# VH-VL binders against q8ixk2r445to577: the designs that were tried, part 263

Target 1, 133 residues: q8ixk2r445to577
Amino acid sequence: FFGMLQNKGLTDYCFDYNPPDENQIVGHQVILYLCHGMGQNQFFEYTSQKEIRYNTHQPEGCIAVEAGMDTLIMHLCEETAPENQKFILQEDGSLFHEQSKKCVQAARKESSDSFVPLLRDCTNSDHQKWFFK

## First folded at step 14 (VH-VL)

Design s46 (framework fv_cosibelimab)
Fold by ESMFold2-Fast, scan of step 14:
Structure s46 (fold): chain C 133 residues (1-133), chain A 120 residues (1-120), chain B 112 residues (1-112)
Amino acid sequence: as target 1 above (133 residues)
Amino acid sequence: EVQLVQSGAEVKKPGSSVKVSCKASGGTFSRWAIHWVRQAPGQGLEWMGVIIPYFGTANYAQKFQGRVTITADESTSTAYMELSSLRSEDTAVYYCAKSRYYGRSAFDYWGQGTLVTVSS
Amino acid sequence: NFMLTQPHSVSESPGKTVTISCTRSSGSIAYHYVQWYQQRPGSAPTTVIYEDNQRPSGVPDRFSGSIDSSSNSASLTISGLKTEDEADYYCQSYDSSNKHWVFGGGTKLTVL
């Protein structure tokens, strides 16, 4: 699977990665932004190693969640995917983060009108359902 | 350092087409969004369209749909804007400009502009 | 679909402050970033403000940007006005419905 990773509940929003420096892709939070369908910063690949890769730039980034955190952060991809970079894309569209046992949910960013993907307890909410477009 | 260098001025007859080039250097051309913006004499800036070379995806302003085609050659880091069925009101300076992220980023580098004059 | 409306012209003396407004006709001005471009005669535009209020390297701190949700407008403010600030200024934002960019009509700033 690859393409724009869109939310079923927050229907106009896609995974988006827009770091301030295009030559330093590590360490910033993955966001949600209005889907544009053009690829680029909204283009992600779901791999057989259960990674969500951002490959618009080199070196490729892999989405991770650091221990005790609920935000999705861009890390460098590794030859063998570490546990904090593994997400199970389930048949119902849930993105299950194996290490934390939580699901990725579209949520409002604290103190702003913007949206971000966050780890939350798993529910059957459409805000936790994702699909590639 | 990023540079966008455009082809030289053109004089065209009504009904013909023009193809302007924009050669990029100093960065990751294929991953940028390359926009085309025109400006008629004494008038404001008018967005025409965009291409993202790596994805081959393009989008066009409604006013130019059917007359404009934007393409890119990744091997030469060059974007092209072709405008067909030229009219006198197409006389303008045509700019290419780069943005980093579609929908969010400023047009941070601009070409020098190409004057296209449409006259009989 | 929306329009960005700017005053056609503003003028002021050197050393003074000018503010150029950019009003969005529909939808919130705050939902998408506003950029500001400066164009001197015979030149391509250059960015003076990006992402509402950020300055590119080389742009003096006399230039600032702001958003006012209550008037649904963005503003470019230039303090300590200098003759080299004389130019056309354009605001710009993104139309997510069409996936297009919208420029304001432009404001001619005359200094002196």
Scores: ipSAE 0.600, ipTM 0.872, lowest interface PAE 1.8, mean pLDDT 91

Design s47 (framework fv_cosibelimab)
Fold by ESMFold2-Fast, scan of step 14:
Structure s47 (fold): chain C 133 residues (1-133), chain A 120 residues (1-120), chain B 112 residues (1-112)
Amino acid sequence: as target 1 above (133 residues)
Amino acid sequence: EVQLVQSGAEVKKPGSSVKVSCKASGGTFSRWAISWVRQAPGQGLEWMGVIIPYFGTANYAQKFQGRVTITADESTSTAYMELSSLRSEDTAVYYCATSRYYGRSAFDYWGQGTLVTVSS
Amino acid sequence: NFMLTQPHSVSESPGKTVTISCTRSSGSIAYHYVQWYQQRPGSAPTTVIYEDNQRPSGVPDRFSGSIDSSSNSASLTISGLKTEDEADYYCQSYDSSNKHWVFGGGTKLTVL
């Protein structure tokens, strides 16, 4: 699967990555932003290694969750995907992070009107359902 | 520094078409969102459309749909805006401008503008 | 489908402060970033404020931006007015429904 990764519950919002420096894509938090349908910073690929890749720039970035965190952070992709970069896209649209046993949920960022994907206990909420457009 | 250089002024007759170029240097041309904005004499800025060259995706303001086509040639780092069925009210300065992230970022770099005059 | 409404003109003396408003007719002004552009006669626009309230390198701190959700408007404030601030100012925001940009009608700033 590849394309814009959109949320079923938070309608009109897509995975989005807008690093401050286009040439330095590591270490910034993945956000949710209004879907524009044009590709670019909202274009992601789900791979056979269970990675969510940001391949708009070379080298490619891979979404990861660091130990003790619930936020999605951009890392560099590796030849063999480490466990913190593996997400299972389930038939119901859930994105299950294997290492933490939690699901990716669309959530409001604390103290702001911004939205971000966060790891939360798995539920049947539409805010935890994702699809490629 | 990123620079956008546009083609020179044109005088066209009603019913013809015009194709304005915008050549980019000093940046990642193919991954930018390149918008076209026009400004009639003494009037405000009017967004016409956008292209993101790497993805081949384009979108157009409703007012210009069917008359405007925006294309890009990645090999020459050049974007083009072609406006057909020209009318006198299409007389304007046409700008290309880049934004880092479509739908979010400011238009950080602008071409110098191309005056298109439509007269009989 | 919305309009961004600006006053057609504003005027003030050197050293004083002006505020230019940009009111969104439908949808929340706070839902999308607002940019502000300055345009001098014969020149392309240049950014003076991006993402509601940020200044590009080289723009003096006399320029500031703000959002007021209660009036559904953005504002550009220029303090310590100088004659070189004379220009047309345009706000800009995004229409997520149509996936396109919208410019305000522009405000002519005169410093006399």
Scores: ipSAE 0.500, ipTM 0.852, lowest interface PAE 2.2, mean pLDDT 90

Design s48 (framework fv_cosibelimab)
Fold by ESMFold2-Fast, scan of step 14:
Structure s48 (fold): chain C 133 residues (1-133), chain A 120 residues (1-120), chain B 112 residues (1-112)
Amino acid sequence: as target 1 above (133 residues)
Amino acid sequence: EVQLVQSGAEVKKPGSSVKVSCKASGGTFSRWAISWVRQAPGQGLEWMGVIIPYFGTANYAQKFQGRVTITADESTSTAYMELSSLRSEDTAVYYCAKGRYYGRSAFDYWGQGTLVTVSS
Amino acid sequence: NFMLTQPHSVSESPGKTVTISCTRSSGSIAYHYVQWYQQRPGSAPTTVIYEDNQRPSGVPDRFSGSIDSSSNSASLTISGLKTEDEADYYCQSYDSSNKHWVFGGGTKLTVL
């Protein structure tokens, strides 16, 4: 699967990666932003290693969550995906983060009008359902 | 430094088409969002459309759908805007402009503009 | 469909402050970034404010941007007006429904 990774509950929003420094493609938080349908910074690939890859820049980035954290951060991809970079995309659209046993949820960032994907306890909420478009 | 250089002025007859080029340098052309904006004499800025070269994706303002085609050649780092069925009302300066992220980023670099005059 | 409405012209004396408004006819002005461009005669536009209130390198701190959700408008404020500030100013924001950029009609600033 590849394309714009859109939320079922927060229907206008897609996974989005917009690092401030053009020469530093890793280390920043993945956000949610209005879906534009054009690819670019909203284009992601779900791989056979259960990675969510960012395909716009070279080298490609892979989304990871560190132990004890709930934010999705862009890291460099590794030849063998580490456990913190593995997400199970379920048929119902949930993204299950294997290492933490939590699901990716569309959430409002505290004290702002911005939205981000965060790890939360798994529910059947539409805010935890994702699909490629 | 990023630079966008456009093709020269054109004089066209009504009913013909024009193809304006925009050659980019100094960065990652394929990953940018390249928009086309026109400005008729004494009038405001009007967005026509966009292309993202790496993805080959394009989108057009409703007013120009069916008449405008935006393309890109990654090998030459050049974007093109072709406008067909020209009318005198299409006389304008046509600009290409770069944005970093479509739908979010400002147009941080602009071409110098190409004057297209449509007259009989 | 929405429009971004700007005053056609504003004028003010050197050293004074001027504010140019950009009002969105439908949808919240706050849900989408607003950019501001300056265009001098015979030149391509240049960015003076991006993402509501950010200033590019090289743009004087006399230029500032703001959003007012109650009036559904964005504003460009230029303090300490100088003759070199004479230009047309355009706001721009995003139409998420059509996935299009929209420009305001432009404001001619005269410093007299």
Scores: ipSAE 0.593, ipTM 0.877, lowest interface PAE 1.9, mean pLDDT 91

Design s49 (framework fv_cosibelimab)
Fold by ESMFold2-Fast, scan of step 14:
Order: C-alpha cells, then structure tokens, then sequence
Structure s49 (fold): chain C 133 residues (1-133), chain A 120 residues (1-120), chain B 112 residues (1-112)
C-alpha cells in the first residue's frame, strides 16, 4: 500500500510531514493536515516489514514512537525494522503499534486547532481508522 | 540559490497553442510544487494549475480544465505549461512559481514572467 | 467555491498605518493559511507575509498579518508607510474542496 494515508473519522485529513529543511528529514513530529491528493509531503508507503515510510530519497525516513511517548516521530529507516517502527495495518483500517500495543488515533493537539496522530488505547472509533488514497 | 528562469515572449494567432518553459536550479526540483499563475494587462493574479514533478501529479483550475496541460522533465529540471485554443483574452504575463508544500506553503520563488500576446 | 475579496484600492500618507482586508466568502478563513504578496509594476510578486503572520527574511517588521475569524477575514497591516510600499497587494489561500490555490482580487496601495 502506498499513497496519502487518510483518516476515516477526520475525513479531510491525511498524514503529513513538513520538516523545516527538505534535506533534514529526521527528528520532527508527524502531523495531520488537509488532504491535497498530490503526493509530496503526504505520500507514505506501507512496507512488508510493517513500516510507514516517508517519501524521500537517501536517507529514507520511517515513522517511529519512542518508549514512553505517544507522538509519531520521523526516524531513519534501518535494514531490519526495529520494533518501535512497526505498525500493523488491520483489515478494519486500524493502525496498531506493535511495541506499545496501542493504536494510532487522529487527535486535536492540546490547546490548539491543529491535529496530530497519537498513540491511544485501541477502540473502534473512526478516528483510529486509516486508509490509503 | 533557487532560481526559476522562463522562456521568452511569444506572439500567437487565435486558435493556436503556446508552450512556456520554466527551468529550475538550486534545489530539489522534483519534490517542489510548481504552479503557473497568469496576469492579464491591468488585472489580478490568476492561478492556473500545478505539478509535482516526482509524482507526476498535476491539478488545474476549473476555468482552464481541458485547455491547459502542465508537465515536467526531471532530467532537465524544467516545468512546462501548454495552453491550447488561444483567444485574445489569453493575452497575459505567465509566471511559474514554486511552493515547498502543496496547499500550505507560500510561493517563495517566482520566474521572471513570460508575455504571451494573442492577436490576429 | 469561494472568493477572497480585497478593497480595490487604499491610500494613505507617509508615516501612517494602512490595513488591507481579505475576506473569504464561504468556509473558514482560519482553517487554511493565508499568504500576502507584493507586486510592483513590471515585476513578479514577492512574499511579504506567509502562513498568516510570518515574515520572510528581509521584510521589515512594519509589515504584519492577522486573522479575524469573526469577520472571516485576514488582514495585512503596514505601519510607518514609505513611498517604496506603493504596490499591488494580493492575498492567497487554499480551496480544499477543489484542491486549488485562490488569489484575492488585489489592492492597489498609493502612498501620497
């Protein structure tokens, strides 16, 4: 699967990665933003290693969640995916983070009108359902 | 340093087509959103469409749908805008402009503009 | 579909402050970033404000941007007006329904 990773509950929003420098792709939080359908900073690939890869050349970026955190951060992809970079995309559209046993949910960033994907206890909420466009 | 350099002025007959080029340098051309914007004499800025070269994805303003085609050649870092079935009302300065992110970023670099005159 | 409406012209004396509005006809102005461009005769536009209220390097701090959700408008404010500020000013935002950038009609600023 590849494309724009869109939320079922927050219908107009997609995974989005906007690093300040287009050549500095590591260390920033993944956000949600209005889907534009053009690829670019909203283009992600789901791999056979259960990675969510950001569209980039060398070095490749992979979404990770650091221990004890609930935010999705861009890390360098590794030849063998570490556990913190593994997400199981289920038939129902849930995106299960294997290491934490939590699901990715579209959420409002605290005290703001911005949205971000966060790890939360798994529910059957449409805000935890994702699909590639 | 990012630069966008456009092809020179053209004079065209009604019913013909024109293809304007925009050559980029100084950055990651393939990953940018390259838009085309026109301005008729004494009029405002009018967005025509965009291409993201790496993805080959393009989108066009409804007014120009069916008449405009925007393409890119990554090997030469050049974007093109072709407008067909030209009318006198298409006389304008045509600009290419780059945005870092589609739907969000400002047009931070612009070409110098290409005057297209349509007259019989 | 929506329009961004600007006054056709504004004028003010040197040293004074002017505000140019940009009103969105439908949908919230606050859900999408607003950019502001300055265009002098014979030149391509240049950015004076991006992402509602940010200034590019080289743009003096007398230029500022703001959003007013209650009037569904964005504003460009230029204080300490100088003759070199004479130009056409355009707002721009994004139409998520059509996936298009949209420009306002432009405002001619005269400093006399």
Amino acid sequence: as target 1 above (133 residues)
Amino acid sequence: EVQLVQSGAEVKKPGSSVKVSCKASGGTFSRWAISWVRQAPGQGLEWMGVIIPYFGTANYAQKFQGRVTITADESTSTAYMELSSLRSEDTAVYYCAKARYYGRSAFDYWGQGTLVTVSS
Amino acid sequence: NFMLTQPHSVSESPGKTVTISCTRSSGSIAYHYVQWYQQRPGSAPTTVIYEDNQRPSGVPDRFSGSIDSSSNSASLTISGLKTEDEADYYCQSYDSSNKHWVFGGGTKLTVL
Scores: ipSAE 0.424, ipTM 0.825, lowest interface PAE 2.7, mean pLDDT 90

Design s5 (framework fv_cosibelimab)
Fold by ESMFold2-Fast, scan of step 14:
Order: structure tokens, then sequence, then C-alpha cells
Structure s5 (fold): chain C 133 residues (1-133), chain A 120 residues (1-120), chain B 112 residues (1-112)
């Protein structure tokens, strides 16, 4: 699967990666932003190693979650995917983070109008349902 | 240093088409969003459309749908804007402009502009 | 669809402060970034403010941007006016429904 990774509950929003420097794509938080439908910084690939890969800039990045954290951050992809970079895209659209046993949820960022994907206990909420468009 | 260099001025007859080029240098052309904006004499800026070269995706303002086609040639780092069925009202300076992220980022670099004159 | 409405012209003396408004006719001004461009005669536009209130490298701190949700407008403020600030100024914001950029009508700034 590849394309824009869109949220079922927060229907106008897609996974989005907007690092400040085009040549330094690691270490920043993945956000949610209005889907523009044009690919670019909203284009992600779900791989056979269960990675969510970002290919718009070089080098390519892979979404990871640090131990004890709930935010999704961009790391360098590795030849063999580490456990913190593995997500199971389930039939119902849930993105299950294997290492933490939690699901990716669209959430509001601290009283702002900004949205981010965060790890939360798994539920049947549409805010935890994702699909490639 | 990013530069966008456009093709030269054109004089066209009504009913013909024009194809303006925009050659990029100094960065990763394929990953940018390249928009086309026109400005009729003494008038404001009017957005026409955009292309993301790497994805081959283009989108156009409703006013120009059916008449405008925006394309990109990745091998030469060149974007093109073709406008068909030209009318005198299409007389304008046409700009290409780069943005980092479509729908979010400002147009941080602009071409020098191409004057297209439509007259009989 | 929405419009971004700017005053046609504003004028002020050197050294004073001027504010140019950009009002969105529908949808919240705060949900989408506003950019501001400066255009001098015979030249392509250049960015003076991006993402509501950020300044590009080389733009003096006399230029600032702000958002007022209560009036559904963005503003460009230029303090310590200099004659070289004389130009046309355009605001720009995004139409998420149509996935299009929209420019304001432009404001001619005269410094006399």
Amino acid sequence: as target 1 above (133 residues)
Amino acid sequence: EVQLVQSGAEVKKPGSSVKVSCKASGGTFNRWAISWVRQAPGQGLEWMGVIIPYFGTANYAQKFQGRVTITADESTSTAYMELSSLRSEDTAVYYCAKSRYYGRSAFDYWGQGTLVTVSS
Amino acid sequence: NFMLTQPHSVSESPGKTVTISCTRSSGSIAYHYVQWYQQRPGSAPTTVIYEDNQRPSGVPDRFSGSIDSSSNSASLTISGLKTEDEADYYCQSYDSSNKHWVFGGGTKLTVL
C-alpha cells in the first residue's frame, strides 16, 4: 500500500511530514495536516517489513516510536526494521504498534488547532482508523 | 541557490495555444510543488495550477480547467504550462513559482515572468 | 469558494506604521496559513511573511504578520516606513475544499 494515509474520523486530515530542513529528515514529529491529494510530504508507503516509509526526501525515513513515548517521530530506515518501527495495518484500518501494543490515534495537540498522530490504548474509534488514498 | 528561468515573450493569435517553460536549478526539482500564476496588465495575481513533478500530479483552478495543462520533464528539471483557446483577455505576465509543500508553504522562489500577448 | 479582501490602497509618511488587512469571506482565517508577498513594478513577487507571522531571511523585523479570528482577517504591519517599502502587497491562503491557492486583490502602498 502507498499513498496519502488519511484518518476516517478526522476526515480532512492526512499523515504529514514537514521537517524544517529538506536535507535533514530525521528526528522530528509526524503531524496531521489537511489532505491536499498531491502526494509530496503526505505520501507514505506501507512495506512488507511493516514500516511506514517516507519517500519524499532523501535519505528515506521510517516512522518510529521511542520507548515510553506516545509521539510518532521520523527515524532513518534500516535494512532490517527494528521493533519500534513496526506497525500492523489491520483489516479494520487500525495501525497497531507492535512494540508498545498501542494504536495510532488522531489527536489534538495541547489546546491548539493542530493535530498529531499519537499512540493510545486500542479502541473502535474512527480516530484510530486509517486508509491509503 | 535555487533559480527558476522561464522562456521568452510570446505573441499569439486568438484561438491558438501557448506553452511556457520554467527550468529549475539549484535544488531537488522533482520534490517541489511548481505553481503557475498570471498577472494581467495592471491587475492582481491569479493562481492557475500546480504540478508535483515526482508524482506527476497536477491540479488546476476552476477558471482554467479544460484550457490549461501543466506538465514536467524530470530529466531536464523543466515545468511547462500550456494554455489553449487563447483570447485577448489571456494577455498577461505568466510566472512559475516554487513551494516546498503544497497547501502549506509560501512561494519562496519565482521565475522572472513571461509576457504572453494575444492579439489579432 | 471564498475571497480574500484587501484595501485597494494605503498611504503613510516615512517613519510611521501602516497595517494592511486581508479578510476571508467564508471559512476561518485561522485554519490555514496566510502568506504575504511584496511586488515592485517590473519584478516578480517576493515573500515578506510566511505561515501567518514568520519572516524569511533578509526581511527586516519592521515587517510582521498577525491573525485576528474575531474579524476573520490577517494583517501585515510595516513599522518605520521607508520609501523602498512602496510596492503592491498580496495576501494568500489555501482553499482546502478545492485544493487551490487564493490570492487577495492586492494593496498598493504609497510612502509619501
Scores: ipSAE 0.501, ipTM 0.851, lowest interface PAE 2.4, mean pLDDT 91

Design s50 (framework fv_cosibelimab)
Fold by ESMFold2-Fast, scan of step 14:
Structure s50 (fold): chain C 133 residues (1-133), chain A 120 residues (1-120), chain B 112 residues (1-112)
Amino acid sequence: as target 1 above (133 residues)
Amino acid sequence: EVQLVQSGAEVKKPGSSVKVSCKASGGTFSRWAISWVRQAPGQGLEWMGVIIPYFGTANYAQKFQGRVTITADESTSTAYMELSSLRSEDTAVYYCAKDRYYGRSAFDYWGQGTLVTVSS
Amino acid sequence: NFMLTQPHSVSESPGKTVTISCTRSSGSIAYHYVQWYQQRPGSAPTTVIYEDNQRPSGVPDRFSGSIDSSSNSASLTISGLKTEDEADYYCQSYDSSNKHWVFGGGTKLTVL
């Protein structure tokens, strides 16, 4: 699976990565932004190692969640995916982060009109359902 | 480090076609979004279209649909804009530009521009 | 489809402040980021403001951007005007329905 990773509940929004320096892709939070359908900074690949890879830059980034946190951040991909970089894309469209036992949810960022993906307790909400477009 | 270098000026007759090139260096060309923008003498900037080279995916402004084709050659890191059925009103400087983040942010690098003159 | 409308020209004396507006005809100006470009005669445009109010490195803090939802417009403000600020200024925003960039008509700034 690869493409724009779109939310079923926030129907106009896709995973988006916009680091301040395009040559330094590590350490910033993954955001949600209006889907443009053209790839580039909204293009991700779901791999056989259960990674969500950022395919626009070299070296490629892998989405991770640090222990005790709920935000998705960009890390460097490793030869063998560490547990904090593994997401199970389930048949119902949920993205299950096995290490934390939580699901990725589209959520409004505090005190702003912007949206971000966050780890939350798993529910049957459309805000927790994702698909590649 | 990023640089966009365009082909040289051209003089064309009405009814012909022109193909302008834009050679990229200093980054991951295949994963960029390259837009084309024109500017007629004394007039404003007009967006024509965009290509994402890796996918060969292009999109065009409605005014130019049917007359413009934007392509990319990843092996030479070169984007092309071809405009057909040229009219005198197509006389303009044509720019290629790299989108920082498509749909979200500014064009962070521009080519030097290519003057296309359409006259008989 | 929408238009971004700018005044054709503005003028002001050196040392003073000028504001250039960019009004969106349909849909909210705040829904997508607005960029501002400066273009001198014979040159390609350069970015002076990106993502509503951010400055690229090398652009002096005399340049600022803002969004006003009540008038559905973005503004570029240049304080402490210098003669080298004479240029054409263009706003730009995104049309998500058509996946198109849209430029404003441009504003000629004269410093006299």
Scores: ipSAE 0.492, ipTM 0.845, lowest interface PAE 2.4, mean pLDDT 90

Design s51 (framework fv_cosibelimab)
Fold by ESMFold2-Fast, scan of step 14:
Structure s51 (fold): chain C 133 residues (1-133), chain A 120 residues (1-120), chain B 112 residues (1-112)
Amino acid sequence: as target 1 above (133 residues)
Amino acid sequence: EVQLVQSGAEVKKPGSSVKVSCKASGGTFSRWAISWVRQAPGQGLEWMGVIIPYFGTANYAQKFQGRVTITADESTSTAYMELSSLRSEDTAVYYCAKTRYYGRSAFDYWGQGTLVTVSS
Amino acid sequence: NFMLTQPHSVSESPGKTVTISCTRSSGSIAYHYVQWYQQRPGSAPTTVIYEDNQRPSGVPDRFSGSIDSSSNSASLTISGLKTEDEADYYCQSYDSSNKHWVFGGGTKLTVL
């Protein structure tokens, strides 16, 4: 699977990676932003290793969650995916983070009009359902 | 260090086509979004379309659908805008402009502009 | 399918403050970022404000941007006006339904 990773509940929003400096691709938080449908910084690939890979810039990045955190951070991809970079995309569209046993949910950021993907307890909410477009 | 350099001015007859080039340097051309914007004499800025070279994706303003084609050559880091069936009202300065992230980022670098004059 | 409306012209004397508005005809002004560009005759536009209120390196802090959801408008404010600020100013925002950019009609700033 590859394409724009769109939320079923927050229907206008897609996974988005827009680091402040192109020469520092790694270490920033993945956000949600209005879907533009043109690929680029909203284009992700779901790999056979259960990674969510970002390859619009070099080096290629893989989404990870650090222990004890709930935010999705861009890390360097590794030859063998570490557990913190593995997400199970389920038939209902849930994105299950294996290491934490939590699901990715579209959620409001602290500021009023911003959204981010966060790890939360798994529910059947449409805000936890994702699909590639 | 990022620079966009456009081809020179052109004078064209009604009914002909024009193809303007925009050569990029100083960065990762293929990963950018390159838009084309025109400005008729004494008028405002008008967005025409965009290409994202790495993805080969292009999109055009409805007003120019069927007359404009935007392409890119990644090997030469050059974007092109071709406008066909030229009319006198197509007389304008045509700019290429770079966006880091489409739909969000400002047009942070612009070409110098290419004057296209349509006359008989 | 929206328009961004700016005043055709504004004028003010050196040292004073001027504000240029940019009003969105439909949909929220806050739905996407607003950028502001400065254009002098014979030159390509340059960015003076990006993402509503951010200034590029090299743009003096006399330039500021703001959003007012109640009037559905963005504003560019220039304080301590200097003669070199005389230019055309354009606002810009993104139309997600058409996947294209929209420019305001432009405002000619005269500093007398």
Scores: ipSAE 0.551, ipTM 0.861, lowest interface PAE 2.1, mean pLDDT 91

Design s52 (framework fv_cosibelimab)
Fold by ESMFold2-Fast, scan of step 14:
Formats: structure tokens, C-alpha cells, sequence
Structure s52 (fold): chain C 133 residues (1-133), chain A 120 residues (1-120), chain B 112 residues (1-112)
């Protein structure tokens, strides 16, 4: 699967990545932004290793969650995906992070009007349902 | 670093077509969204359309729909803009451009521009 | 489907401040980021403000951007005007519904 990773609950929002320096794509938080349908910073690939890859710029990044954290950050992809970079895209659209036993949810960033994907206890909420478009 | 290099100036007759190229380097071309913008002499900037090479998906401004075709060749990292049924008012500098982040950032990368002159 | 409207021209003396407006005809100006470009004759545009109010490296702090939801407008403000600021200025925003970029009509800044 590849394309724009859109949220079922926040219907206008897609996974997006906008690091301050587009030539250094490691170490910043993945965000949610209004879906534009034209790829680029919203173009992600779900791989057979259960990675969510960002390959718009070289080098390629892989979404990871650091132990004890709930934010999704961009990290370097590895030849064998480490556990913190593995997400199970389930038939119902849930993105399950096996290492933490939590699901990716569209959430408001603090008290702002901006949105980010965060790890939360798994529920049947549409805010935890994702699909490639 | 991202760089866009366009083909050279062209002189065309009314009723003909022109195809301008834009060669990209410095990143993963197939995953980019590359726009075409024109500017007639003494006039403003006018967005024509965009393509994402991976899907071959193009979207066009209403004014140009039916006359413009934007394509991409991933093997050469080159985007093309073809404008048909040329009229004198199509005389303009044509630019390819890409934003740092599509839908939110400014167009930080521009080709040098290609002057297309439509005259008899 | 919206238009961005700018004044055709503005002028001011060196050392003074000018403000160029960019008004969105329908939908909120705040729905997507607004960018500002400077263009001199014979050159491609260059960015002076991106994402409403951010400055690229190398752009003087005399340039600033703002959003006013009450007037549904974005503004580019240039303080301490210098002769080299004389150029055409364009605002731009994105229409996600139509997948279209929209440019304002442009403003010619004259510094006299």
C-alpha cells in the first residue's frame, strides 16, 4: 500500500511530514494536515516489514515511536525493521503498534488547532481508522 | 539539493503545440508534485497545473483544461507541459516549480523559465 | 474556488513602511497557509514569506507577514523601505478542494 494515509474520523486530514530542513528528514514529529491528494509530503508507503516509509526525499525515513513516548517521529529506515518502527495495518483500518500494544489516533496537539498522530489505547473510534487514498 | 532545469526558448505559429521540459534532480522525483506556472509579458503569475510522477496523476486549472497536458518520465526525472491550439495570448515565460511541502509551503524551487513566443 | 485580490500598486518613500493586502473571496484566509513572493524583471519569483509569517534564510527582518481573519486577508509588511525592495509582489494560497494553487494578481511596489 502506498499513497496518502487519510483518517476516517478526521476526514480532511492525512499523515504529513514537514521537517524544518527538507534535506535532513530525521528526528521530527509526524503531523496531520489537510489532505491535498498530490503526494509529496503526504506520500507514505506501507511495506511488507510493517514499516510506514517516507521516501519523498533521500535518504528515506521510517516512522518510529520511542520507548515510553506516544509521538510518531521520523527515523532512519534499517535493513531489518526494528520493533519500534513496526505498525500492523488491520482490516478495519487500525494502525497497531505491536511493541507498545497501542493504536495510532488522530489527536489535537495540546490546546492548539493543529493535529498529530499519537499512540493511544486501542478503541473502535473512527479517529483510529486509517486508509490509503 | 533540488534543482529544476528547463528546455530552451521556442517560437511557434498560431494553431500549433509546444512541449516544454523540466529536468529535476536532488531528490526522489517520482514522489514530488511539480507545478507549471506561466507569466505573459507585463502580467501576473498564472498556475496551470501539477503532476505527481508516481501516479501519472495531473490536475489542471480550469482555464487550461482541454488544452494543457502535463506528463512525466520517471526514467529521466523529467516533467513536460504541452500546450495545444496556441494563440498569440499564449506568449509567455513558462516555469516549472515545486514547493518544499505541497499544499502548505511556498514554491521554493523554480526552473529558469522558458520563453514561448507565438507569432506568424 | 476562490480569488486572491491585491492592490495593483503601492508606493512609499525610502525608510517608510508599506503594507500589501491579499484578500480571499470565499472561504477563510486561515484555512491554508499564505506565501509571498518578490519578482524583479527577467527573474523567477523568490520567496520573502512562507507559511503566513515565516522568513526564509537571507530575507531581512524588515519583511513580515500576518493574517487578519476579520477582513479575510493576509498582509505583507515591509518596513524601513529601500530602493532594492522595488519589485512585484504576489501572494499565493492552496485550494485543497480543487487541488489548485491560487496566485494573487500582483502588486507593483514603487519606492520613490
Amino acid sequence: as target 1 above (133 residues)
Amino acid sequence: EVQLVQSGAEVKKPGSSVKVSCKASGGTFSRWAISWVRQAPGQGLEWMGVIIPYFGTANYAQKFQGRVTITADESTSTAYMELSSLRSEDTAVYYCAKPRYYGRSAFDYWGQGTLVTVSS
Amino acid sequence: NFMLTQPHSVSESPGKTVTISCTRSSGSIAYHYVQWYQQRPGSAPTTVIYEDNQRPSGVPDRFSGSIDSSSNSASLTISGLKTEDEADYYCQSYDSSNKHWVFGGGTKLTVL
Scores: ipSAE 0.446, ipTM 0.823, lowest interface PAE 2.6, mean pLDDT 90

Design s53 (framework fv_cosibelimab)
Fold by ESMFold2-Fast, scan of step 14:
Structure s53 (fold): chain C 133 residues (1-133), chain A 120 residues (1-120), chain B 112 residues (1-112)
Amino acid sequence: as target 1 above (133 residues)
Amino acid sequence: EVQLVQSGAEVKKPGSSVKVSCKASGGTFSRWAISWVRQAPGQGLEWMGVIIPYFGTANYAQKFQGRVTITADESTSTAYMELSSLRSEDTAVYYCAKERYYGRSAFDYWGQGTLVTVSS
Amino acid sequence: NFMLTQPHSVSESPGKTVTISCTRSSGSIAYHYVQWYQQRPGSAPTTVIYEDNQRPSGVPDRFSGSIDSSSNSASLTISGLKTEDEADYYCQSYDSSNKHWVFGGGTKLTVL
């Protein structure tokens, strides 16, 4: 699967990555923004290693969640995906982060009108359902 | 250091076409979103269209649909904007600009502009 | 489809503060980020504010941006006005339904 990773609950929103420096893609939080359908900052690939890979910049980035955290952060992809970079895309559209046993949910960023994907207890909410467009 | 350098001024007759170039340097051109914006004398900025070379995607403002074509040559890091069926009201300075992130953020670098004059 | 409406001109004395508004005709101004550009005569525009309220490197903190949902508008505020701030200012936001950018009509700032 590849394309825009869109949320079923926040129907206009897609995974989006906007590092301040295009030559330093590591360490920033993945956000949600209005889907534009043109690729680039909203283009992601789901790989056989269960990675969510960002190909727009070089080197390629892989989404990770650090132990004890709930935010999705861009890391460098590795030859063998580490456990914190593995997400199980289920038939119902949920993205299950196996290491934490939590699901990716579209959520409002604290004290802001912006949205971000965060790890939350799995609830079968449409805000936890994702699909590639 | 990102830089966009455009081709020189053109004088065209009504009914003809013009093709303006925009040569990029200082970054990963193919992954950029390059927009074209025009400005008629004494008037405001008007968006014409965009191309994202790596993804092969382009989109155009409704006003210019059918008359504008935006292309890119990744081997030379050059974007092109071609406007056909020229009219006197197409007289304007044409800018290329790099979008920071498509549809979300500012045009962070601009070309110097190309004056296209349509007269007979 | 929407329009971004700016005042045609605004003027203020050196050292004072000026605010330029950008009002969206339909849909929420907060739906997409707003950018602000400065254009001096004979020059290409340069960014003074991106993503509602962020400043590019090199833009002094006298420039700030804000969103007001009650008036459905964005504002560019320039404090401590200097003569070098005289320019045309343009707001810009994205139209997701048509997949295109919309510019405001522009505001000429005169520092008297």
Scores: ipSAE 0.434, ipTM 0.838, lowest interface PAE 2.9, mean pLDDT 90

